# VHH binders against b5yem2, part 3

Target 1, 146 residues: b5yem2
Amino acid sequence: MFVGEYYHSLDEKGRLIIPNDFRQLLGETFYLTRGFERCLNIYTITDWNNFSQIISSFSPTDNLMRKLCRFWFSGSIQVTTDKLGRILIPSFLIEYAELSKEVVIIGAGKHIEIWAKEKWEEFNKEENILENMNEINSKVAELWKK
Below, E stands for the ipSAE of ESMFold2; O stands for the ipSAE of OpenDDE; V2 stands for 0.75 times the mean of E and O plus 0.25 times the DockQ between their complexes.

## First folded at step 1 (VHH)

Design b11 (framework vhh_7pa5_2; at its last look DockQ between E and O 0.05; V2 from the best seeds 0.00; counts 0 for: pae E 9.4 > 2, placed apart)
Fold by ESMFold2-Fast, scan of step 1:
Structure b11 (fold): chain B 146 residues (1-146), chain A 124 residues (1-124)
Amino acid sequence: as target 1 above (146 residues)
Amino acid sequence: QVQLVESGGGMVQPGGSLRLSCAASGFTFSDYWMSWVRRAPGKGPEWVSTISSSGDSTSYADSVKGRFTISRDNAKNTLYLQMNSLKPEDTALYYCARDSYEYSGYDLDAFDIWGQGTQVTVSS
């Protein structure tokens, strides 16, 4: 599981150092994708393949699932770190996530997210998960009834 | 011993295409990120494009996005820049540069080895 928050800088060429703790779990090669909240996601090869198989299994006539497939597959690249643990983020992903010099790299369990620092701070101000604790508790309890 | 040699420049009309090559020698080419940097008459150096050591990731300046493609052949120790839909504004001396691990950015000091450049002239 990926955990924690790390503050890093993206240079003008799109180079970013991946935290050493994350690199130990990721290995040298992994997938970089569009996130669903205008951030970027990093997945291990195994987890990217698992999710890709799931979304590809939906009916080819499902308009919404076709849109998800285009978003996911066209927005994914396989990336390999250099000897210093750096990756090069292509401009189309930098534009998508509105990345600037200051970025936050967070562990979100099975994946990693890369956010522009200002966007991450704005996102956290707009949400208060503590207001949803009663519903969360109900959902967790329901998983154990099955 | 260590050197980069550019070729493929020339004169072309607007809308034309050119492919630049950079032959690397004296170091393990596949270990380094490589870039193209250009200098137009009357302007400072402008970073154009970067490619990762394995070739799986690329980045481009906004001015060339969608028109230029950077690529590499590690078996031949060669870097390429495919330039399509050329504009008069692309007229410049184009340099192949090896990225330095010690410094981030596109300033001249960010690169530790430079080629001598190849001239691209886009004229009607």
Scores: ipSAE 0.015, ipTM 0.381, lowest interface PAE 6.1, mean pLDDT 85
Fold by OpenDDE, look of step 2:
Structure b11 (fold): chain B 146 residues (1-146), chain A 124 residues (1-124)
Amino acid sequence: as target 1 above (146 residues)
Amino acid sequence: QVQLVESGGGMVQPGGSLRLSCAASGFTFSDYWMSWVRRAPGKGPEWVSTISSSGDSTSYADSVKGRFTISRDNAKNTLYLQMNSLKPEDTALYYCARDSYEYSGYDLDAFDIWGQGTQVTVSS
């Protein structure tokens, strides 16, 4: 599982260092995608394939799922770390997540997220999480009982 | 043996100009991006400029933009740095460095080969 919070900088070429702890789990090649929030996600090849299979299994007549398919696959690229552990983030993903120089890389369990620092700090306020805590606890309780 | 040798340094007055050269040997020069890095007395190393393998792409530190020009002659295995409008704060030991990747920027860890440096002194 990916855990933790790391602060790094995007360089002028659009390269970002992946934390060593994450790289050990990811391998040399993995996927970079749009997040469902205005962030970027990183998945192992295995997890990306699994999720992609789920998305692709929906009926092509489902308008909502067609939108999801387009969003997911057009926003996914396979990336490789260089010798320094950096990946190159393409401009369309930089723009999507509104990344500037300062970014935050977090472990979100089965995937990694890349956020613009200011956006992460606003999004991750305790008040925002606690607002939904009762509902979250109810859902977790149901899963735990199974 | 892989080697970089800088030359062209010296003492100049403020507003003056210098042209640094870096002679490369022991590797295919035209396959590598190259950079200039400088170290002022009492300060850490500072990235100055980078040029692509073909020379079609260049980048500069904000402190030298508009004043310095990086270039290369792949036929001569030589890297250049034209320094105009020199300032006292440009005083430093200037190093030629080979980039391990296409664009290093301020990431000095991406440089795998360094020269011995050439001294540039800007003083009245």
Scores: ipSAE 0.014, ipTM 0.287, lowest interface PAE 8.2, mean pLDDT 90
Fold by ESMFold2, look of step 2:
Structure b11 (fold): chain B 146 residues (1-146), chain A 124 residues (1-124)
Amino acid sequence: as target 1 above (146 residues)
Amino acid sequence: QVQLVESGGGMVQPGGSLRLSCAASGFTFSDYWMSWVRRAPGKGPEWVSTISSSGDSTSYADSVKGRFTISRDNAKNTLYLQMNSLKPEDTALYYCARDSYEYSGYDLDAFDIWGQGTQVTVSS
């Protein structure tokens, strides 16, 4: 599983180094996608394929499901690391995640997320975490009622 | 002959500063990402910082972020580490390392050429 935080810089060409601990689980080729927050996600080939099968199975007559399919597939690109372990992030994904020079790469269990540093700091402010955790605790308690 | 030679280490009191240098020879310095790695007494190597070949991208270990600054001068074939607000836990042998083209950054597998190291000791 992918864990931890790593701080890196995005270079002028849109290249970003991927932490070696993550590369050992990813291999050299993987998927870079739009995240569901203003971030980017990285998936192994296997996990991307699995999620894509699920998303593709939704009814094409449902407007919301068509929007999800477009969001997911048009925002996904297969990338391969260079000799230095870097990927090239295309401009449309840099713009989507509002990436700046300072980037945080985090492990989120089954996938990796790439955030602009300032957005990650805002998401992780102590008061925001407490609000989120109260909602999460509520949902977990609800799900475990049998 | 490919060589990396560190200098600038020494003894300093807590809160002090040091600037390390690494002189590179025998290869095209501007083609390579460069890193600093340290080894504290009784511990294994710890990646400290990496700088891209052009110098425009840098990465730091959490333990030094905000206190250390990596830089390079490609015209002088020299790598630098400015170390501010030094703490006793920064005491270590500091190595200059050349990143290989195969791997990068803060994984020790990524380094194909190492210097001999320069000692930094932070103590009262």
Scores: ipSAE 0.008, ipTM 0.133, lowest interface PAE 9.4, mean pLDDT 84
ESMFold2 (binder alone), look of step 2: mean pLDDT 86; pTM 0.867

Design b12 (framework vhh_7uia_1)
Fold by ESMFold2-Fast, scan of step 1:
Structure b12 (fold): chain B 146 residues (1-146), chain A 125 residues (1-125)
Amino acid sequence: as target 1 above (146 residues)
Amino acid sequence: QLQLVETGGGLVKPGGSLRLSCVVSGFTFSSYDMAWVRQAPGKELEWVSSISGSGGSTYYEDSVKGRFTISTDNAKNTLYLQMSSLKPEDTAVYYCARGEDYYGSGSYWDYFDYWGQGTQVTVSS
């Protein structure tokens, strides 16, 4: 699992250092894709393939799944880290996530997220998971075996 | 307690060879990228070579490709730089450096969080 927040700079050529803890788990090559919020996601090759297989199985039938497939596949690239542990983020993904020089790299369990720092701070002001604890506790209770 | 100690520098004639060693303590190579960086008198820092932690992939500055070889010996906790066909322009203080998670701005050299003390390499007739 990926955990934590890392603060870093996107350079003018679109290069970004991936945290060493994350590179240990990712290896040298992985997928960079559009996030479902205005951020970018990083997946291991295995996790990207697993999700891709699932959504592809539905796309001929569902209009909504076809929209998801276009979003996912056209918005995904395979990246390899350079000698300094950096990836090159193409301009279309920088524009999608509205990335500026200051970025936050977030461990979100099965995936990593890359946010413009300003956007991440804005999102956190609106997110209040503590107000949802009753609903969360109900869902967790469904999983108890005791 | 985390330490990088370089040895192997010295005076050598053009066309000669030297092997630099960097003994590390307090961490393992599999979790970190390692690099050799040099600084000639009155010049800025120049990255020379890197080796990745888990993958063992190696990278070189164009001016040293084919002449220098970076390697690790995990049993000895030692990083090496084998230098051959040395030129006067290779004269510099050579540092070993560790790559780690960076929490600050995008300065190139900020990517390396720990450095050795440096070892002098002089190539002259």
Scores: ipSAE 0.000, ipTM 0.179, lowest interface PAE 14.2, mean pLDDT 81

Design b13 (framework vhh_7xy4_2)
Fold by ESMFold2-Fast, scan of step 1:
Structure b13 (fold): chain B 146 residues (1-146), chain A 123 residues (1-123)
Amino acid sequence: as target 1 above (146 residues)
Amino acid sequence: QLQLVESGGGLVQPGGSLRLSCAASGFTFDDYAMAWVRQPHGKGLEYIATISWSGGSTYYSDSVKGRFTISRDNAKNTLYLQMNSLKPEDTAMYYCAKDFEYSSGWYDEFDYKGQGTQVTVSS
């Protein structure tokens, strides 16, 4: 499980150091994708393949699932850290997540998220997860029954 | 305070071996790639070898490939260079180097180097 918040800088060439705690779990090759909010996600190869197999099974006739497949597959790249533990983020993903020099790298359990610092701060000001606790409790109780 | 302290240099005969060590402090050692660079008397800096944060990847200059081995012990915050089959042209001051925190550089570009340790290959 990926945990914690790390405050880092994107360099002028689009390179970003991945925190050592995350590299220990990721290894040197993994997937960088569009996030479902305006952020980027990092998945292990195993988790990216698992999710990719699931979403691709719906796609032939379901218009919504075709949209998800296009978003997911066109927005995913396999990245390998360089000798210095850095990844190169391509321009199209920098533009998608509106990344600037200041970024926040977040452990979100099975995946990692990369946010522009300003976007992460805006998101946290407007989100209050505690207001959704009744719905969350219902979903957790459903899983617990199994 | 960031410090890199090299040791293990000395005088050896051609064909001999030396092991250099670099003790790192003042930063999270296992968050950074590390390198060895050298400078012969009166000449420019020459890149020797790089090792990734985990030790899982290494890169060597052509002049030392097959003779030198870079390694690290993250538990001890120590970088090593094992030098075999030494030649007179390996005579230089050897520096331990740390990568940039947020770098535009590649495997052969580094933020900081230590005080150095002298290696002399005598005839």
Scores: ipSAE 0.000, ipTM 0.167, lowest interface PAE 13.7, mean pLDDT 83

Design b14 (framework vhh_8ghr_2)
Fold by ESMFold2-Fast, scan of step 1:
Structure b14 (fold): chain B 146 residues (1-146), chain A 123 residues (1-123)
Amino acid sequence: as target 1 above (146 residues)
Amino acid sequence: EVQLVESGGGLVQPGGSLRLSCAASGFTFSDYSYIGWVRRAPGKGEELVARIYPSGDSTSYADSVKGRFTISADISKNTAYLQMNSLRVEDTAVYYCARYDEWGSYDYAMDYWGQGTLVTVSS
């Protein structure tokens, strides 16, 4: 599992160092994708393939699933780290996530997220997980019954 | 603004030594960039002599100077050095400190250059 919060800089050419702890789990090659909250996500090849197979197995007439497939596949690239542990983020993903010089790299369990620092700070001010504790407790209780 | 300020050039006899210094301002050596030493001699064009990635302590050298020259960096002083030993007449050139970036086999760019310092090796 990916854990922790790392503060790094995106350089002028769009290169970003991936934390060493994350690279040990990812290996040298992995997928970089659009995130669902205007961030970027990183997945292992295995996890990207598993999700991709699931969403591509839906009926071609399902409007919602076609929309998800376009978002997912057109917004994914396979990246390989250089000798210094950096990846090159293409401009279309930099634009999507509104990345600037300062970024935050977040371990989110099965995936990694890359946020513009200002956007991450803004999101944390607006997010109130404590407002959802009753709903969370209900979901956890359902899992405990299995 | 970005500046690279060189010092340490001069006249030396064959077999002698010199140390060049390059003081950087307007950026830090923790940035994703290399510091290199490029020399230019009449009739030979430009040659990248040595480079260092200061935050990673990675170094490389041209075959012509390997074993004789040593590049180093002091992160706290934001200064790079080129120690030149066993100098030869063929090492006579203007030596430039340059900030540059390397991405893969096809992509590097020299962003900023120092003023150059003359190294003359003669008897």
Scores: ipSAE 0.000, ipTM 0.196, lowest interface PAE 11.8, mean pLDDT 83

Design b15 (framework vhh_brivekimig_d4)
Fold by ESMFold2-Fast, scan of step 1:
Structure b15 (fold): chain B 146 residues (1-146), chain A 124 residues (1-124)
Amino acid sequence: as target 1 above (146 residues)
Amino acid sequence: EVQLVESGGGVVQPGGSLRLSCAASGFTFSSYWMSWVRQAPGKGPEWVSSISGSGDSTLYADSVKGRFTISRDNSKNTLYLQMNSLRPEDTALYYCARDLDYEILTGYEAFDISSQGTLVTVSS
């Protein structure tokens, strides 16, 4: 599991260092994708393949699943870190996530998210997970057969 | 066009400190990762430390971690290396280098070393 928040800089050429703690779990090659919020996600090859297989298993006539597949596959690239632990983020993903010089890299369990610092701060002001605790507790209980 | 001018080298006793500077010109300094690379007598070049364009991210070779600090001042186009607890094995010519973006490669280094370097000698 990826955990924590790291504050880093995207340089003018679109290069970003991936925290060493995350690189130990990712290895040198992994997937960079559009996030479902206005951010970017990083997945291990294994987890990207697992999700990709699931969404590809739906009927080709399912309009919603075709839309998800287009979003997911067209918005994914395989990236490899250089010897200094940096990746190059292509312009279309920088534009999607509105990345600027200041970025926040967060561990979100099975994946990593990259946010423009201002967007991360804005998102957290608008989201209050604590208001949903009763519903969350119910969903968690559904997974426990004890 | 691109110029990097290192300074601050000298002779220092083991356990001493030294601060290196690199004055950069001819490119947008804040856009590039900058590195310190050293070459000891009779050996190949060894990467020492790197710093991101904004200065928020730093990397160090295991041999210098905890002893050296890399920093930069983008308003002055200057890169620094603060070296503490110096050892005889730190004796080398020290170069500052601009990382070449289009040469980001897994398994290879990509540094633009065009300067003469600054000599650091750790002895009596």
Scores: ipSAE 0.000, ipTM 0.163, lowest interface PAE 13.8, mean pLDDT 82

Design b16 (framework vhh_7pa5_2)
Fold by ESMFold2-Fast, scan of step 1:
Structure b16 (fold): chain B 146 residues (1-146), chain A 123 residues (1-123)
Amino acid sequence: as target 1 above (146 residues)
Amino acid sequence: QVQLVESGGGMVQPGGSLRLSCAASGFTFDDYAMSWVRRAPGKGPEWVSTISGSGGSTSYADSVKGRFTISRDNAKNTLYLQMNSLKPEDTALYYCAKDIEDYYDSSGPFDYWGQGTQVTVSS
């Protein structure tokens, strides 16, 4: 599991250092994708393949699943860290996540997220998970029934 | 070609002060975080301090926090380390190091090291 918040800088060429703690779990090669919010996600090869197999198993005529597949596959790249632990983020992903020089790299359990610092701060201001504790308790209780 | 030239080392008594300087050339100085790293006799390198390219963010090793101050003058392409309340355990060769990117939250990998300047603290 990936945990914690790390504050880093994206350089002018689109290079970003991945925290050493995350690289120990990721290895040298992993997937960088569009996030489901305006952020980027990082997945291990195994986790990216598992989700990719699931969404690819739907009928080719399923309109919603075709849209998800286009979003996921066209928005994914395999990246390899260089000798200094950096990845190169292509311009189309920088534009998608509206990345600027200041970024936050977040461990979100099974995946990592990369946010523009300003966007992360906006997201947290608009979402207060503690306001949803009653709904969360209901979901957790439902899981433990099984 | 990247060049880092340290100066300002010397011999000082415990409780004394020294200011180290590092003259940088061959790269756009304000695009990169800069660090001070020291190596005591018979020991491996120990990170001392880092400053961001803009100078807006600084970080320090616990052993020097409150005693040392890192600063930079981007107009002069120069990095400084003001060392106060020096202790015998501060005796080391001090190196100026160029970080690979402009970042300050860690003592990240270094592209280039200078030649070093000797600091000796003895009674």
Scores: ipSAE 0.000, ipTM 0.116, lowest interface PAE 14.0, mean pLDDT 82

Design b2 (framework vhh_7uia_1; at its last look DockQ between E and O 0.01; V2 from the best seeds 0.00; counts 0 for: pae E 24.7 > 2, unsure alone 59.9 < 65, grease 25.7 > 24.2, placed apart)
Fold by OpenDDE, look of step 2:
Structure b2 (fold): chain B 146 residues (1-146), chain A 123 residues (1-123)
Amino acid sequence: as target 1 above (146 residues)
Amino acid sequence: QLQLVETGGGLVKPGGSLRLSCVVSGFTFDDYAMAWVRQAPGKELEWVSSISWSGGSTYYEDSVKGRFTISTDNAKNTLYLQMSSLKPEDTAVYYCAKDLGDYGDYEWYFDLWGQGTQVTVSS
């Protein structure tokens, strides 16, 4: 599982260092995608394939799922770290997540997220989480009992 | 066996334009990011522009943004640098480079194979 929070910088050439602890789990090649929030996600090849199969299994007549398919697959690229552990982020993903120099890389369990620093700090405020905490706890409790 | 050959340099007046070409042999753009770097007399090597191997993403040094355009033609295995609104401070030897992401020296992460092409901007 990917855990933790790391502060890094996007360089002028569009490269970002992936934390070493994450690289150990990801391997040299993995997927970079649009997140469902205005962030970027990183998946192992295995997890990306699994999720992609789920998305692709929906009926082609489902308009919402067609949109999701387009969003997911058009926003996914396979990336490789260089010897320094850096990936090159394409401009369309930089723009999507509104990344500038300062970024935050977080472990979100089965995937990694890349955020613009200011966006993450606003998004991750305790008050925003607590707003939904009771509902989250209820869902977790139900799953835990199974 | 890997080789880069730069061409297109020359003498131009301020405000003029040039198009540099870099013919690549031994590898393809599908697997590597490419870059242009330059070195003026008595100055250190300077990064100018890069293009990614996937997605065609482009990046530029601040001093050349809006004036220079990097591109590739995969069919010709050629990297280009279109330069416009040239300034005297753009005078330098321009090199095509493969972006390896290696810490080969204290600052740069490129492997240079080309002989370079001279660009001179003077009135």
Scores: ipSAE 0.009, ipTM 0.273, lowest interface PAE 7.9, mean pLDDT 86
Fold by ESMFold2, look of step 2:
Structure b2 (fold): chain B 146 residues (1-146), chain A 123 residues (1-123)
Amino acid sequence: as target 1 above (146 residues)
Amino acid sequence: QLQLVETGGGLVKPGGSLRLSCVVSGFTFDDYAMAWVRQAPGKELEWVSSISWSGGSTYYEDSVKGRFTISTDNAKNTLYLQMSSLKPEDTAVYYCAKDLGDYGDYEWYFDLWGQGTQVTVSS
């Protein structure tokens, strides 16, 4: 399970160290993908395969699901850490997540997220947190109905 | 060249069964979707069922779920629609179709059609 927040910097070549605690669970090779917000996601090979099977099972007649397939598969790349535990983030993913020098790497349970620090701070503004929690509480109430 | 030929239509009594076939030839892509679409007299085209290339993931319109089964036989290059518990409301021309994408009103459309096969459910 991936947990916590880690603050690191991209170097000038686009390399980013992956926290040791995360590397212990990931191994050296894993998938780097577009996130569903303006962030990047990291999945183990196993979890990426499982997610990919689910996404591939969606109806080909559903236009929105085809867009999801294109978004997911064209935005995924297998990466391997170097001896220093760094990955090279391709420029198209840096551009997608609008990454800058300062990066926050977080655990989100079954996957990891990489955020530009300023975007992560905006997400965590108190007013945004309370709004998100109200929506989540409403959804939980729906799910508990019998 | 991709070609689609539907067969297996006919007259059947309510509650009966029928299997439609679509022989497919000349594939130009490995990753495509196939579908059955129908048009009843005076009605617009209605999606019935789809199958993805990626391993037999199948999808059904609500009114046919549990009664129709879509499948393929790769050895014969054939798409099937097994229809059971047929109702008069299932009367239509059935087309085998290849995915067209979101052409038009942001809706799903198909870019290649067979000639269709008539299914008539009547006592």
Scores: ipSAE 0.000, ipTM 0.067, lowest interface PAE 24.7, mean pLDDT 79
Fold by ESMFold2-Fast, scan of step 1:
Structure b2 (fold): chain B 146 residues (1-146), chain A 123 residues (1-123)
Amino acid sequence: as target 1 above (146 residues)
Amino acid sequence: QLQLVETGGGLVKPGGSLRLSCVVSGFTFDDYAMAWVRQAPGKELEWVSSISWSGGSTYYEDSVKGRFTISTDNAKNTLYLQMSSLKPEDTAVYYCAKDLGDYGDYEWYFDLWGQGTQVTVSS
């Protein structure tokens, strides 16, 4: 599991260092994708393949799943770290996530997220997970029965 | 004509401190981002810290954050790395570098012209 928050900078060429702790779990090659909340996601090759197989198994006539497939596959690239532990983020993903010089890299369990610092701060002001504890408790209780 | 001279390394015990210096000629820091990178025996080159051309922004590898401080003195054309709370894992040859901002191999990212300075953390 990926955990923690790391504050880094994106250089003018779109290069970003990936934290050592994350690189130890990811290896040198992994997938960079559009996130669902105007951030970028990083997945191991295994996890990206697992999700990709699931969404590609839906009927070609399912309009919603076709939209998800286009979003996911056109918005995914395989990246390899350089000798300094950096990846190159292409301009279309920088534009999607509105990345600027200051970024936050967070561990979100099975995936990593990259946020513009300003967007991460705005998100945390608007989202208060503690206000949803009743629903969360219900969902967690279902899993504890196993 | 461009030269980098790293100094300030040495043998230090865990928990100790060292200040590395990089004196340059042939350019000024206000034109380029500057970096410290290191290479431990048998390991790959690792980026440690960077400072923007203006000196207004500093960046650190996670394992050194809070322990190392990068700074410049533009009047002396000197880049510094103040290292505190040193650990055996910090043992490496330290190099200063000018970031050219181009994507490619690590040499394309940073111009490394210095000979480096050895830091050894042991008892």
Scores: ipSAE 0.000, ipTM 0.207, lowest interface PAE 12.3, mean pLDDT 80
ESMFold2 (binder alone), look of step 2: mean pLDDT 76; pTM 0.782

Design b3 (framework vhh_brivekimig_d4)
Fold by ESMFold2-Fast, scan of step 1:
Structure b3 (fold): chain B 146 residues (1-146), chain A 124 residues (1-124)
Amino acid sequence: as target 1 above (146 residues)
Amino acid sequence: EVQLVESGGGVVQPGGSLRLSCAASGFTFSDYYMSWVRQAPGKGPEWVSSISSSGSTILYADSVKGRFTISRDNSKNTLYLQMNSLRPEDTALYYCAREDYYDSSGYFEYFQHSSQGTLVTVSS
């Protein structure tokens, strides 16, 4: 599991250091994708393949799932860290996530997210997870029944 | 297949200006991020600037920020670099590059789709 918040800088060439703790779990090669909240996500090869298999299993006539597949697959790249532990983020992903010099890299359990610092702060001000605790508790209870 | 043709280089005095152009063919220009990369004599390639497919996102190397302006005309499949306040250290071969999927080298991928480049010499 990926955990914690790390503050880093995106350099002028689009290179970003991945935290050492995360690299120990990821290895040197992994997937960088569009996130669902205008951030970028990092997945292990195994987890990216698992999700990709699931969304590709839907009917070819399912319009919504075709749109998700286009979003997911066109927005994914396989990256390898350099000797300094950095990845190069291509401009199309920098634009999608509105990345600036200041970025926040967070552990979100099975995946990692990369946010522009200002966007992360804005998102957290708007999101109050405590308002959703009753719904969350119901979902957790369902998982315990399995 | 993918063809990029740079032009507009020349010899200028320090403080002068030049406008570089890159004519692209063999791909859907409006779908790709485009970059300018330069290589000074005896040095490795240096990334200069990038522009998104729509032109809405623009990035500059710190060494050129405030002096250079990247732009594109998708109707003409052309990328531009307006260079102002030129300095002797800007002397280099300038390459237009399509931003594809990159490998760990980064620069090598940019160079695969550049042509012969256009030479910019800043001298007194």
Scores: ipSAE 0.000, ipTM 0.179, lowest interface PAE 14.0, mean pLDDT 82

